# VH-VL binders against Protein ImuA (imuA), part 26

Target 1, 244 residues: Protein ImuA (imuA), of Caulobacter vibrioides (b8h429)
Amino acid sequence: MEAGTRTPTPVLSFGEPSIDGCFPGGGLPLGGWHEVTGAGLEDETGAAPAAFVTQLIRGLTDRKGGAVVWVARRADLFAPGLLGLGFPAARLIQVRARDEAETLSLLEDALSTQGVAAAVAEAEAPDLTAGRRLQLACEKRGGFGVVLHRRPYGGRAGGKPRLVSGSASFSRWRIAPAPSGPPPDDIGLGPPRWRVELERCRGGRPGGWILQAQEAGHGPHPFRLVSQLADHDVAAAEAGRRFG
Short names: E, the ipSAE of ESMFold2; O, the ipSAE of OpenDDE; V2, 0.75 times the mean of E and O plus 0.25 times the DockQ between their complexes.

## First folded at step 13 (VH-VL; framework fv_guselkumab)

Design v3 (from v1 with heavy chain Q105D; at its last look DockQ between E and O 0.01; V2 from the best seeds 0.00; counts 0 for: pae E 15.0 > 2, placed apart)
Fold by ESMFold2, look of step 13:
Structure v3 (fold): chain C 244 residues (1-244), chain A 122 residues (1-122), chain B 111 residues (1-111)
Amino acid sequence: as target 1 above (244 residues)
Amino acid sequence: EVQLVQSGAEVKKPGESLKISCKGSGYSFTRYWIGWVRQMPGKGLEWMGIIYPGDSDTRYSPSFQGQVTISADKSISTAYLQWSSLKASDTAMYYCAREAYDFWDSYYFDSWGQGTLVTVSS
Amino acid sequence: QSVLTQPPSVSGAPGQRVTISCTGSSSNIGSGYDVYWYQQLPGTAPKLLIYGNSNRPSGVPDRFSGSKSGTSASLAITGLQSEDEADYYCQSYDSSLSGYVFGGGTKLTVL
């Protein structure tokens, strides 16, 4: 039994005070689950919400273990986020579910399984009972859960009554693509960018930012801050690491 | 210009069926949720449910689940509200409304139909 | 019953300021969901007046303003005019009901 511990849960920090300061613990708790949705129609946001989630969870495994479980109902390939962000594909377990109930049950099972560092499910919205079960599963093993709001066969996300739990998740995010940054070299596309809104977090405050992907091997944090959208723009300084 | 044009007023008896319509124009009909809102005579607004015409995903208020059917025909950009057996208590004004699309939030209606008055009496 | 509580009526003289309250709970406004306001003139369909707690659509005068604090929201109307006589509804989302919720409405009378 883990009842009665006073040890603070570990967190996933963004490394930026304007972001981390929104959370009571200075980051997203690993013993909780979070909601991510596109800030518009799915064919307009494309893979941007999934790519954001992929970048967010990339550093949750260490070299000694840990898997990421990704549950979906579609046969979609999420290649641009995985390949362009340096996610270790060998640690990804993709599972296809038949319906919403199975999707949420698989997410719950993954979060309660030893060796799973994070689990993501592409679902419309958990009901109150499912949300409570997800939180209990996260608390049991300190897992990091994400419900990525997607329709099973396309359509609007983030705008219908049953897409948002509101009371059970730790945080709720709305994500849109932003124009990519300039390429660091003359070759290829620049780093992906997202328009990111934190709509709600438990005991915290909302915020908005433009975030850029931090390339693999460029420090512990998944994003670089480009600007803050809440009340004043903040330009992010270039990271001080040497990588070609 | 975004427009929602509803079918005309209806006078019915208890037990009869009814299907009223809401035709959307001036926007991509299949890409926006359409909601239905009831207003009893002299009373406030009550949300009944919404539909996404692109795939017919339909959600109902608990108060109206099983009481009405919401549907859409995307080939003619039309949403429907229907009853299999009307009651006198169904006498009300019925509005269709398009759910907004905005970057930060979309839990509200930015365009409304003119309303369809349904009168159910013996 | 109405999930969001509004006063049944409010009145004011031309040129005055009136405020219409909208009180919710921890499952709606208190969970961070936005508040929206609609104006319904007599014999007409509702019209969006305020979205995202405080934003005005194009064509809505700045004498209409909205705010949110804690579990409550307010609509303020300054420079009251006779054409403002209408019913006003607040609306939000409620996670416990998994649905849209309206207030009971407030009838504004211009004296």
Scores: ipSAE 0.000, ipTM 0.451, lowest interface PAE 15.0, mean pLDDT 79
Fold by OpenDDE, look of step 13:
Structure v3 (fold): chain C 244 residues (1-244), chain A 122 residues (1-122), chain B 111 residues (1-111)
Amino acid sequence: as target 1 above (244 residues)
Amino acid sequence: EVQLVQSGAEVKKPGESLKISCKGSGYSFTRYWIGWVRQMPGKGLEWMGIIYPGDSDTRYSPSFQGQVTISADKSISTAYLQWSSLKASDTAMYYCAREAYDFWDSYYFDSWGQGTLVTVSS
Amino acid sequence: QSVLTQPPSVSGAPGQRVTISCTGSSSNIGSGYDVYWYQQLPGTAPKLLIYGNSNRPSGVPDRFSGSKSGTSASLAITGLQSEDEADYYCQSYDSSLSGYVFGGGTKLTVL
């Protein structure tokens, strides 16, 4: 985007040097879109990835006004779960799409619309053309877009999820659930944890972490770093994808 | 320097059509939204609509939807506001303005045209 | 009747401090949208005066300041000068209207 009178592209920081250091600007830049995928069965259910995205967006919405548009073919977004994570549900606009093409189109529209802080679309895989369109849409308003890769209706028999390699997305993430730790004051399960892998970052480097949800009001960042994954763990996951 | 130069004052009769222009310079015209703002005599500012010249994506205020048409010709860095049939109540100053934002902030207008006075009278 | 409410007029003597209020609601200023201020000198186009609640564009004197709290914003002018006589408009975004909203404007008279 042309700088004009604008400040440099701001970033959504994780508040963790090990994570932020993977990005050239010290965080996720606004004015672009990102890909989030689930690991294993999460590719279908999308629960863990969706929760992660919600938490990520919360970090953004804490600093930025406007609505969050969520586009999906299925109306299975668990609103109570979002509230539990401190997401401002009142700012959420859910839009139902008929098919993949409409999903991506609605995402583009949302990103181009005033008053939208972030837009999320559950889609199978945007191709390069779609990715470019999304990027252009983000540049219209400096929007923050997320494509949550999901196959809610099952994939074609034998079709590997075609993750768009070389897409115009700024970053690609793979999200899996991780065991929660004990809560400090309760016998139950603590806040949700995710195995988070940054597979690709434009101008940056990949990384992997165990992240825990940070409760609203407990800090400026939506995640707490639990541990950093070893490089070999990330590599192993990649290898598994190549041969699986 | 960013400049928006609007077409000259117009004197029209009710029922006539009108198209006024706003030419941008000093910046990438296709990468910034251009809005139109009405100011009736002695009154405040009213947002009418906005267009992204890059792809002609156009959004209107509900109050002006269907009342006016906003368009752009990116080849000459010009945005337009037009009426198919003017009313006396359309008498006002019309400003074009470039939209700006800093990602965290909301949307605002950082550069304004000098305005086009439209007078509609019998 | 404007979505954002401003006093129709304020006045002050040279050198004094004046404030212009801008009252919104939960669907605009209260929704986390920033407030912007414009100065419109007589017979001229509006000019951006304050952006992002409290930031001054280049060329705007530091005697102009903006603030935001809750559903309201305020423009303060210190060291009032004769050239400050103008109309001032606050502006934000309203989610319920899906568009820009302006205050009704405040006419500042320098006595």
Scores: ipSAE 0.571, ipTM 0.820, lowest interface PAE 1.2, mean pLDDT 89
ESMFold2 (binder alone), look of step 13: mean pLDDT 93; pTM 0.949

Design v4 (from v1 with heavy chain S106T; at its last look DockQ between E and O 0.52; V2 from the best seeds 0.00; counts 0 for: pae E 2.5 > 2)
Fold by ESMFold2, look of step 13:
Structure v4 (fold): chain C 244 residues (1-244), chain A 122 residues (1-122), chain B 111 residues (1-111)
Amino acid sequence: as target 1 above (244 residues)
Amino acid sequence: EVQLVQSGAEVKKPGESLKISCKGSGYSFTRYWIGWVRQMPGKGLEWMGIIYPGDSDTRYSPSFQGQVTISADKSISTAYLQWSSLKASDTAMYYCAREAYDFWQTYYFDSWGQGTLVTVSS
Amino acid sequence: QSVLTQPPSVSGAPGQRVTISCTGSSSNIGSGYDVYWYQQLPGTAPKLLIYGNSNRPSGVPDRFSGSKSGTSASLAITGLQSEDEADYYCQSYDSSLSGYVFGGGTKLTVL
């Protein structure tokens, strides 16, 4: 990279044209924040979105030093260290927030803070104003942020979730577990798999895949493509109805 | 193209105030952190703090917290380092430097001002 | 007592190779933070020489190279020239100090 000029917007390549081609930059944008949610019954899929995010961030930490900040409302049941995905615990900073406003404020501050490689917050969907603040925080340092959509047990509000049409996030993902295959030459459980749906990305197109975890040192990408989902199996972003 | 031009050398007495400047040009001033670095005579480099001129978010080294004020005026693309009461031990060369913007390699300075020599004696 | 330790001086003859070490700890280089190198010619401001452990900015000759291993980093200069006579500083980030940290500097003398 040439000193004295701002680098091009960075991306994280999945290494697969069917995935990378969904993004106008040829990969997952790294200078912003993303939304991840479960795609099924929450008590059956509660760990899968967190595990997907943990695997994605591990791919970043292979190339970038610094802490990963994880903001949660509950006990750390879904924290990366408890998910068994090989994430280095020494780099993890776990923070418990009291309510939604504090959760998003802590995420915003982490994304602006030197020494932080990535930040994750377990929250309900941020509104447009909060999302703009997250984007600005990412732009200060080229940060990478994730909002994991979870309804905290000790949250201030209950009842029907509020949908926000339009978002400052670069992408929105819907994640469910998928059946694992046998490991090569091994006896036991295979690597984790996810049904991964890209619901929306800015300037790009939706898609769906079955992805498998790639272990550290087994390639440059955090996931391996198992299969691509057919178009009718993916929730249609353009056919969906919206409030507002 | 990228330039950081600092104000001229200063000779001061203990107890006096001082504000030195660093004018950035050739880039989007509000979109890069600007740091200040001290070099005492015959000594090495010491990080003092940084500011993001876009919103004035300012972070200080613990050694300099409360000892100096870092500020910026984005309308004239200028960052400042300020003392309310100088000490003889503030005698040093002071550099401003722009932090690089790179997701993969961060926390380094890719462009430096020429330095401002501050001499405090009497 | 700088956070990153460098030898106070090194020397070499023209055409030779010299190496400048930068030793950190578990709170900086050992936490995975990158190492950066600056050259300060006599009477001038520091200039970026190496970023991201081993990358050269445009205009820096390929005879300058950097590496990192464990809690330490190294700057190598091959084909030493008289204009390389300068002070050299390593720099990283330290999580325990929440700040940018420099080595004490190494004066390179070209014999």
Scores: ipSAE 0.523, ipTM 0.766, lowest interface PAE 2.5, mean pLDDT 83
Fold by OpenDDE, look of step 13:
Structure v4 (fold): chain C 244 residues (1-244), chain A 122 residues (1-122), chain B 111 residues (1-111)
Amino acid sequence: as target 1 above (244 residues)
Amino acid sequence: EVQLVQSGAEVKKPGESLKISCKGSGYSFTRYWIGWVRQMPGKGLEWMGIIYPGDSDTRYSPSFQGQVTISADKSISTAYLQWSSLKASDTAMYYCAREAYDFWQTYYFDSWGQGTLVTVSS
Amino acid sequence: QSVLTQPPSVSGAPGQRVTISCTGSSSNIGSGYDVYWYQQLPGTAPKLLIYGNSNRPSGVPDRFSGSKSGTSASLAITGLQSEDEADYYCQSYDSSLSGYVFGGGTKLTVL
């Protein structure tokens, strides 16, 4: 079976060796899906994780044509905020889903659709079967999928963060807001910052960073590395989640 | 070697049904999209639609939606293009082509069938 | 009318350089979609000539080159040879049509 010259799987690079080095291919592969979760209250609001994801996929949209599909049960995506980050809002297709099953189904459809650069779905937790379906959908067109874990309807505050264990995702991230630095030229809030934790990476290693949004036009990469989190900080956060 | 072999030339009358075939070999048939392209006599290439044989996911050009049916039988690595009722205007060369992708969402046809000439005349 | 616009014909003498333009819009080439080129020799099926704007498949001579800028793409052929006489088609994707789009084709004549 003459393996057609499979061009190496293209990756989305962060442009930071400390981050890219966590991935076997030097970045996030474009033929797979990823999980993003919020820390603490962000699990409910999803604002910081959503902003992070938007910034992440901006890197793809800058290089690729096509639409970005965003599937959610609630139409509470703050589009103006995304525009402020330089996201091409004109390429954003928001799709409202009725329930979790439809959300995932729509995500699969989007990923399988030609002309979709990236697809994001706000979902609680895809099971293994759903995860496999998502992977297949990504492989069908080489799509980039993101499942943003969100509990839109106020699940019982005390519910243990469902450790999305055993997902077929390529990577899992935990995102928290971080204090922004002062803007160089203004008294206002500087670009958004995130505490970014790579919890799992297929064939890779975990890591943690403080990342700042990089404005469009300041380079090919959507993030600027502010600092690297110490390993103990990442471990402590994990421990806290196990006992919380 | 990747090969797409299409069925032979067809001569039909208006109103008749037709199903032409495209057999793939030399690769995993279920993992690549197969597109159909029409070329009317002396004219350019027109994309008609595409099918993913792995799950029969099918997409059509708006111009050909409802005009033709694209299908596949993965058990014999064959894609099909069919008409329920041919028109004289369907006279054309029809090509099947494999869509290649490198996960950059590059969509191009790297392998083509030899074409099937369909002639519809009264 | 084809979504992508090509000149209907171009000509050149052996050894010359010729270019074939492919003009799209904001919904296809201008949206960042890659351009692909196909060569169709008389009486034959199309053959992939350029993929991803400027990449040549194996077996395609380096005298063929592709480029993309803005809403347009171009195929350049240097050292024109008699065997280059063919129809050339550009191809991309159009988001508004949710489908592949071809240019109208350019007939290249080698004088």
Scores: ipSAE 0.479, ipTM 0.780, lowest interface PAE 1.5, mean pLDDT 89
ESMFold2 (binder alone), look of step 13: mean pLDDT 93; pTM 0.953

Design v5 (from v1 with heavy chain Q105N; at its last look DockQ between E and O 0.52; V2 from the best seeds 0.00; counts 0 for: pae E 2.5 > 2)
Fold by ESMFold2, look of step 13:
Structure v5 (fold): chain C 244 residues (1-244), chain A 122 residues (1-122), chain B 111 residues (1-111)
Amino acid sequence: as target 1 above (244 residues)
Amino acid sequence: EVQLVQSGAEVKKPGESLKISCKGSGYSFTRYWIGWVRQMPGKGLEWMGIIYPGDSDTRYSPSFQGQVTISADKSISTAYLQWSSLKASDTAMYYCAREAYDFWNSYYFDSWGQGTLVTVSS
Amino acid sequence: QSVLTQPPSVSGAPGQRVTISCTGSSSNIGSGYDVYWYQQLPGTAPKLLIYGNSNRPSGVPDRFSGSKSGTSASLAITGLQSEDEADYYCQSYDSSLSGYVFGGGTKLTVL
C-alpha cells in the first residue's frame, strides 16, 4: 500500500450502499465543492439546508482538524449553531459579505488558506468560471467547499434566476425538513431529520433519502438512514425543472 | 523521488539584496505548496511563508510579512526567497519544504531541501 | 519564544524508551489541529517522522510512535539506538497566528 502524496480525490462514505452507490468513487467526493439548496421556502430561510450542511461538515471535522469558514450575506446567521448537535463552535469563523462577488471571492480565499478544513458560502449561483476557481482553490489543499444556495428575501416574482450554464461542482443536493425521529424516553423532540435529494453527481446517479442526524462520537458517519425515496420520485422532480 | 535542491551558501553585508533558490524535481511542481523555514544559529525552526507555484498564491507568517519576498518560476520548477535589504539578524539557515497534499492530515511538510546558509556581517 | 513547548533535552541509554512532549494551547492543538514530528540529525535538514498525530511515513521504524491528547502531544522512541541522536521538533497550525508553528526542539542524547 502506498502513502500517496497526490492520490485520487478521497471520499466520505455515508455507510449506506444506497447512498454511497450513487457516487462512482463509492462515497461523497472530497477535495472539491458541492451545491446545496433548500426546497420551497428553504431557498430563502435556509434553515434546513444550513443544518444539513453543518451536520455534513461536522462529520468531516470529527476526523479532520481545522477551521470551518462560513460566508454569509444575511443577518440570520445562526445555522451552524441551530442543530444542538455538537458542532465545534470554537473552530467556526463567520464572515459577512456585502454582495455575491465578495461572497464567492471570500469562499475561494478560504478554500485556499492553510488551517481551513472546509468552507461554506451562502450564494445564489456561481457561474462556470467562478466554479472552476473554487475547484482550483479546493485542489490547492484538498479543502471541502459548499455553496449553499439562498435567494434574496422575498421571491423574484415575475421572473426566474439565471440558469448556470455548466457547473464545476461535484454534486448538487436539495434539502427539506422531515418530521423528527422518535424522542428518547418519549419526552421532547427526537433527532432532526431531512428529506435529502441528490439531484446530480458528476459521473454518478441521483438518489433520495430521509436522513437523521447522528450524534458525534457514534462513528465516522454524520447521518443515519431512515428510509430511501424511490428513484422515480427523484428523477421526476429533476425532469419537472427542465424545458420539456 | 521527490527532491528539493537549494542554492549554495551566501556571505553578505547588511543592506545588500539576496535571492536564494529551491529547485523541485520528481513531482508536479505546480500542484504543491512550497514553504520556507528559518533556523537561526543554535535555534529552532520558524515558518516564514508558503507559495503555490501554479498561480503564485503566496501567504506569509505575520512575523515575516514585509521582510521577505517569496516567489516561484514554474517554468524551471524553482521557488525563491528574497531580501531587498539584508540585516545582520537575517543570519540563519533557510530551508524550503514541500507541503504534503493530504486531505485528512493537512498542513505538514513531507520533503525538505538541504538548506542554504546565509551569513550577514560587515 | 516557541508557541509549542518542548523540553530542551532528553536522554536515554541504548535499548531504552524515551518520550518527548509537545505542549500547545487552545489556538493550535486544542483547536483540533494535528501534530507532526520532524527529526533533524546533526548537520542535516529536518525529515518528516510522524504525521497526523500518529502516522509513520514509509521507511520510519515502528519504534517511533506519536500520540495527541487535549492540548499536548508526545513522541515515543523505543529500542533507542545511537543513530537516534538528533533534534526533534513538533509542528502544528495556530489559528491566532494564522500560520504553522513549531516547538522549540528537543535534543535527544543517547548515552
Scores: ipSAE 0.523, ipTM 0.772, lowest interface PAE 2.5, mean pLDDT 84
Fold by OpenDDE, look of step 13:
Structure v5 (fold): chain C 244 residues (1-244), chain A 122 residues (1-122), chain B 111 residues (1-111)
Amino acid sequence: as target 1 above (244 residues)
Amino acid sequence: EVQLVQSGAEVKKPGESLKISCKGSGYSFTRYWIGWVRQMPGKGLEWMGIIYPGDSDTRYSPSFQGQVTISADKSISTAYLQWSSLKASDTAMYYCAREAYDFWNSYYFDSWGQGTLVTVSS
Amino acid sequence: QSVLTQPPSVSGAPGQRVTISCTGSSSNIGSGYDVYWYQQLPGTAPKLLIYGNSNRPSGVPDRFSGSKSGTSASLAITGLQSEDEADYYCQSYDSSLSGYVFGGGTKLTVL
């Protein structure tokens, strides 16, 4: 990856060795794109994955100026939810796309545009060609791209989202909601938690965790590690995907 | 060593067309944005636009959109700035510059051409 | 009218310290974008002097330093030398304009 920089490719650290250690550079590198999928019904609603991505991007935007471009076919992004997570909504640019092709095209454009800290696109699945184009787009400006896999309009009956194995993405994540813990000072549900599986990482290794949203101002990292998933839990999830 | 070499000074009349060039060397020309910056006589620097030679993705400053055309020929590592019809107000020094960035922060120009003086007078 | 504001001129005697200010706004320097400085010697092209608010490229003497705070940045030159006589420009990015922004430039005269 050659970008217009004199420094090594920086990384977005999770601040947890068990997570950061999965990445060759000690975190998610900038200048690339990532895939995020939902587990089960979340593939359709995308609420948990979207929230996770938002939180991840918050971590980035705390350190990086510029706008966040969110490309989707549906205008169903819940802005108040983003604010609740401490995301600077004022930096969010929502772009509506007509179809999958336009979605990916707009993502490429966003990634190539100055002043964009991160770009997210809700798409079904970019093929290898599209993935390569996204990577090239990221390399133009050192952008941080996320493809949030969603089927907003219903997929072909029976078509498992062909997660493009071998995509040009740097990492692939599977996100599910997890039960929230009690808040320390209040009665009710604490900050959101996710079951987070890193399915693939270029030059790295997979992993799984329960992560909790870290509130803005409570630290430099967007997530707090609640627990690490056992290897067998990750394997079981993979097996379930093969036979389900 | 990164070098940007621009074409020579131009003396033109109003209404004439002009195309000036900037040739890059010492680096991968297709992987870095090349910007154009105007400096009118005795004035400051003004960003005009920028091009990515790899795919000719071009972006303009709003002030220069439609006023000039930026292009590139990656086969000879050359970027261009052109006018279809020059005005006296186009009299200025024009610099090409290579864009750089550090991922976390903004964008800047780490290498500059020597400049091309364009004089437009009747 | 430049988006970033610089004093039109500053002067100092050899050996002195001079400071050049660059004032922006919430849409540029205040938005988290770094400030860059360029030196333009008389009759020459601009040269990168400071990148990332306070970093010096190779070949730039340590008597040049940059800083950023809030919506403003500053270039400091210590041990002023005759060869420092030049125009200095600050540069950043403006989100509202979606583009590069330069200061108006500061002419530094060494007395």
Scores: ipSAE 0.625, ipTM 0.836, lowest interface PAE 1.1, mean pLDDT 90
ESMFold2 (binder alone), look of step 13: mean pLDDT 93; pTM 0.948

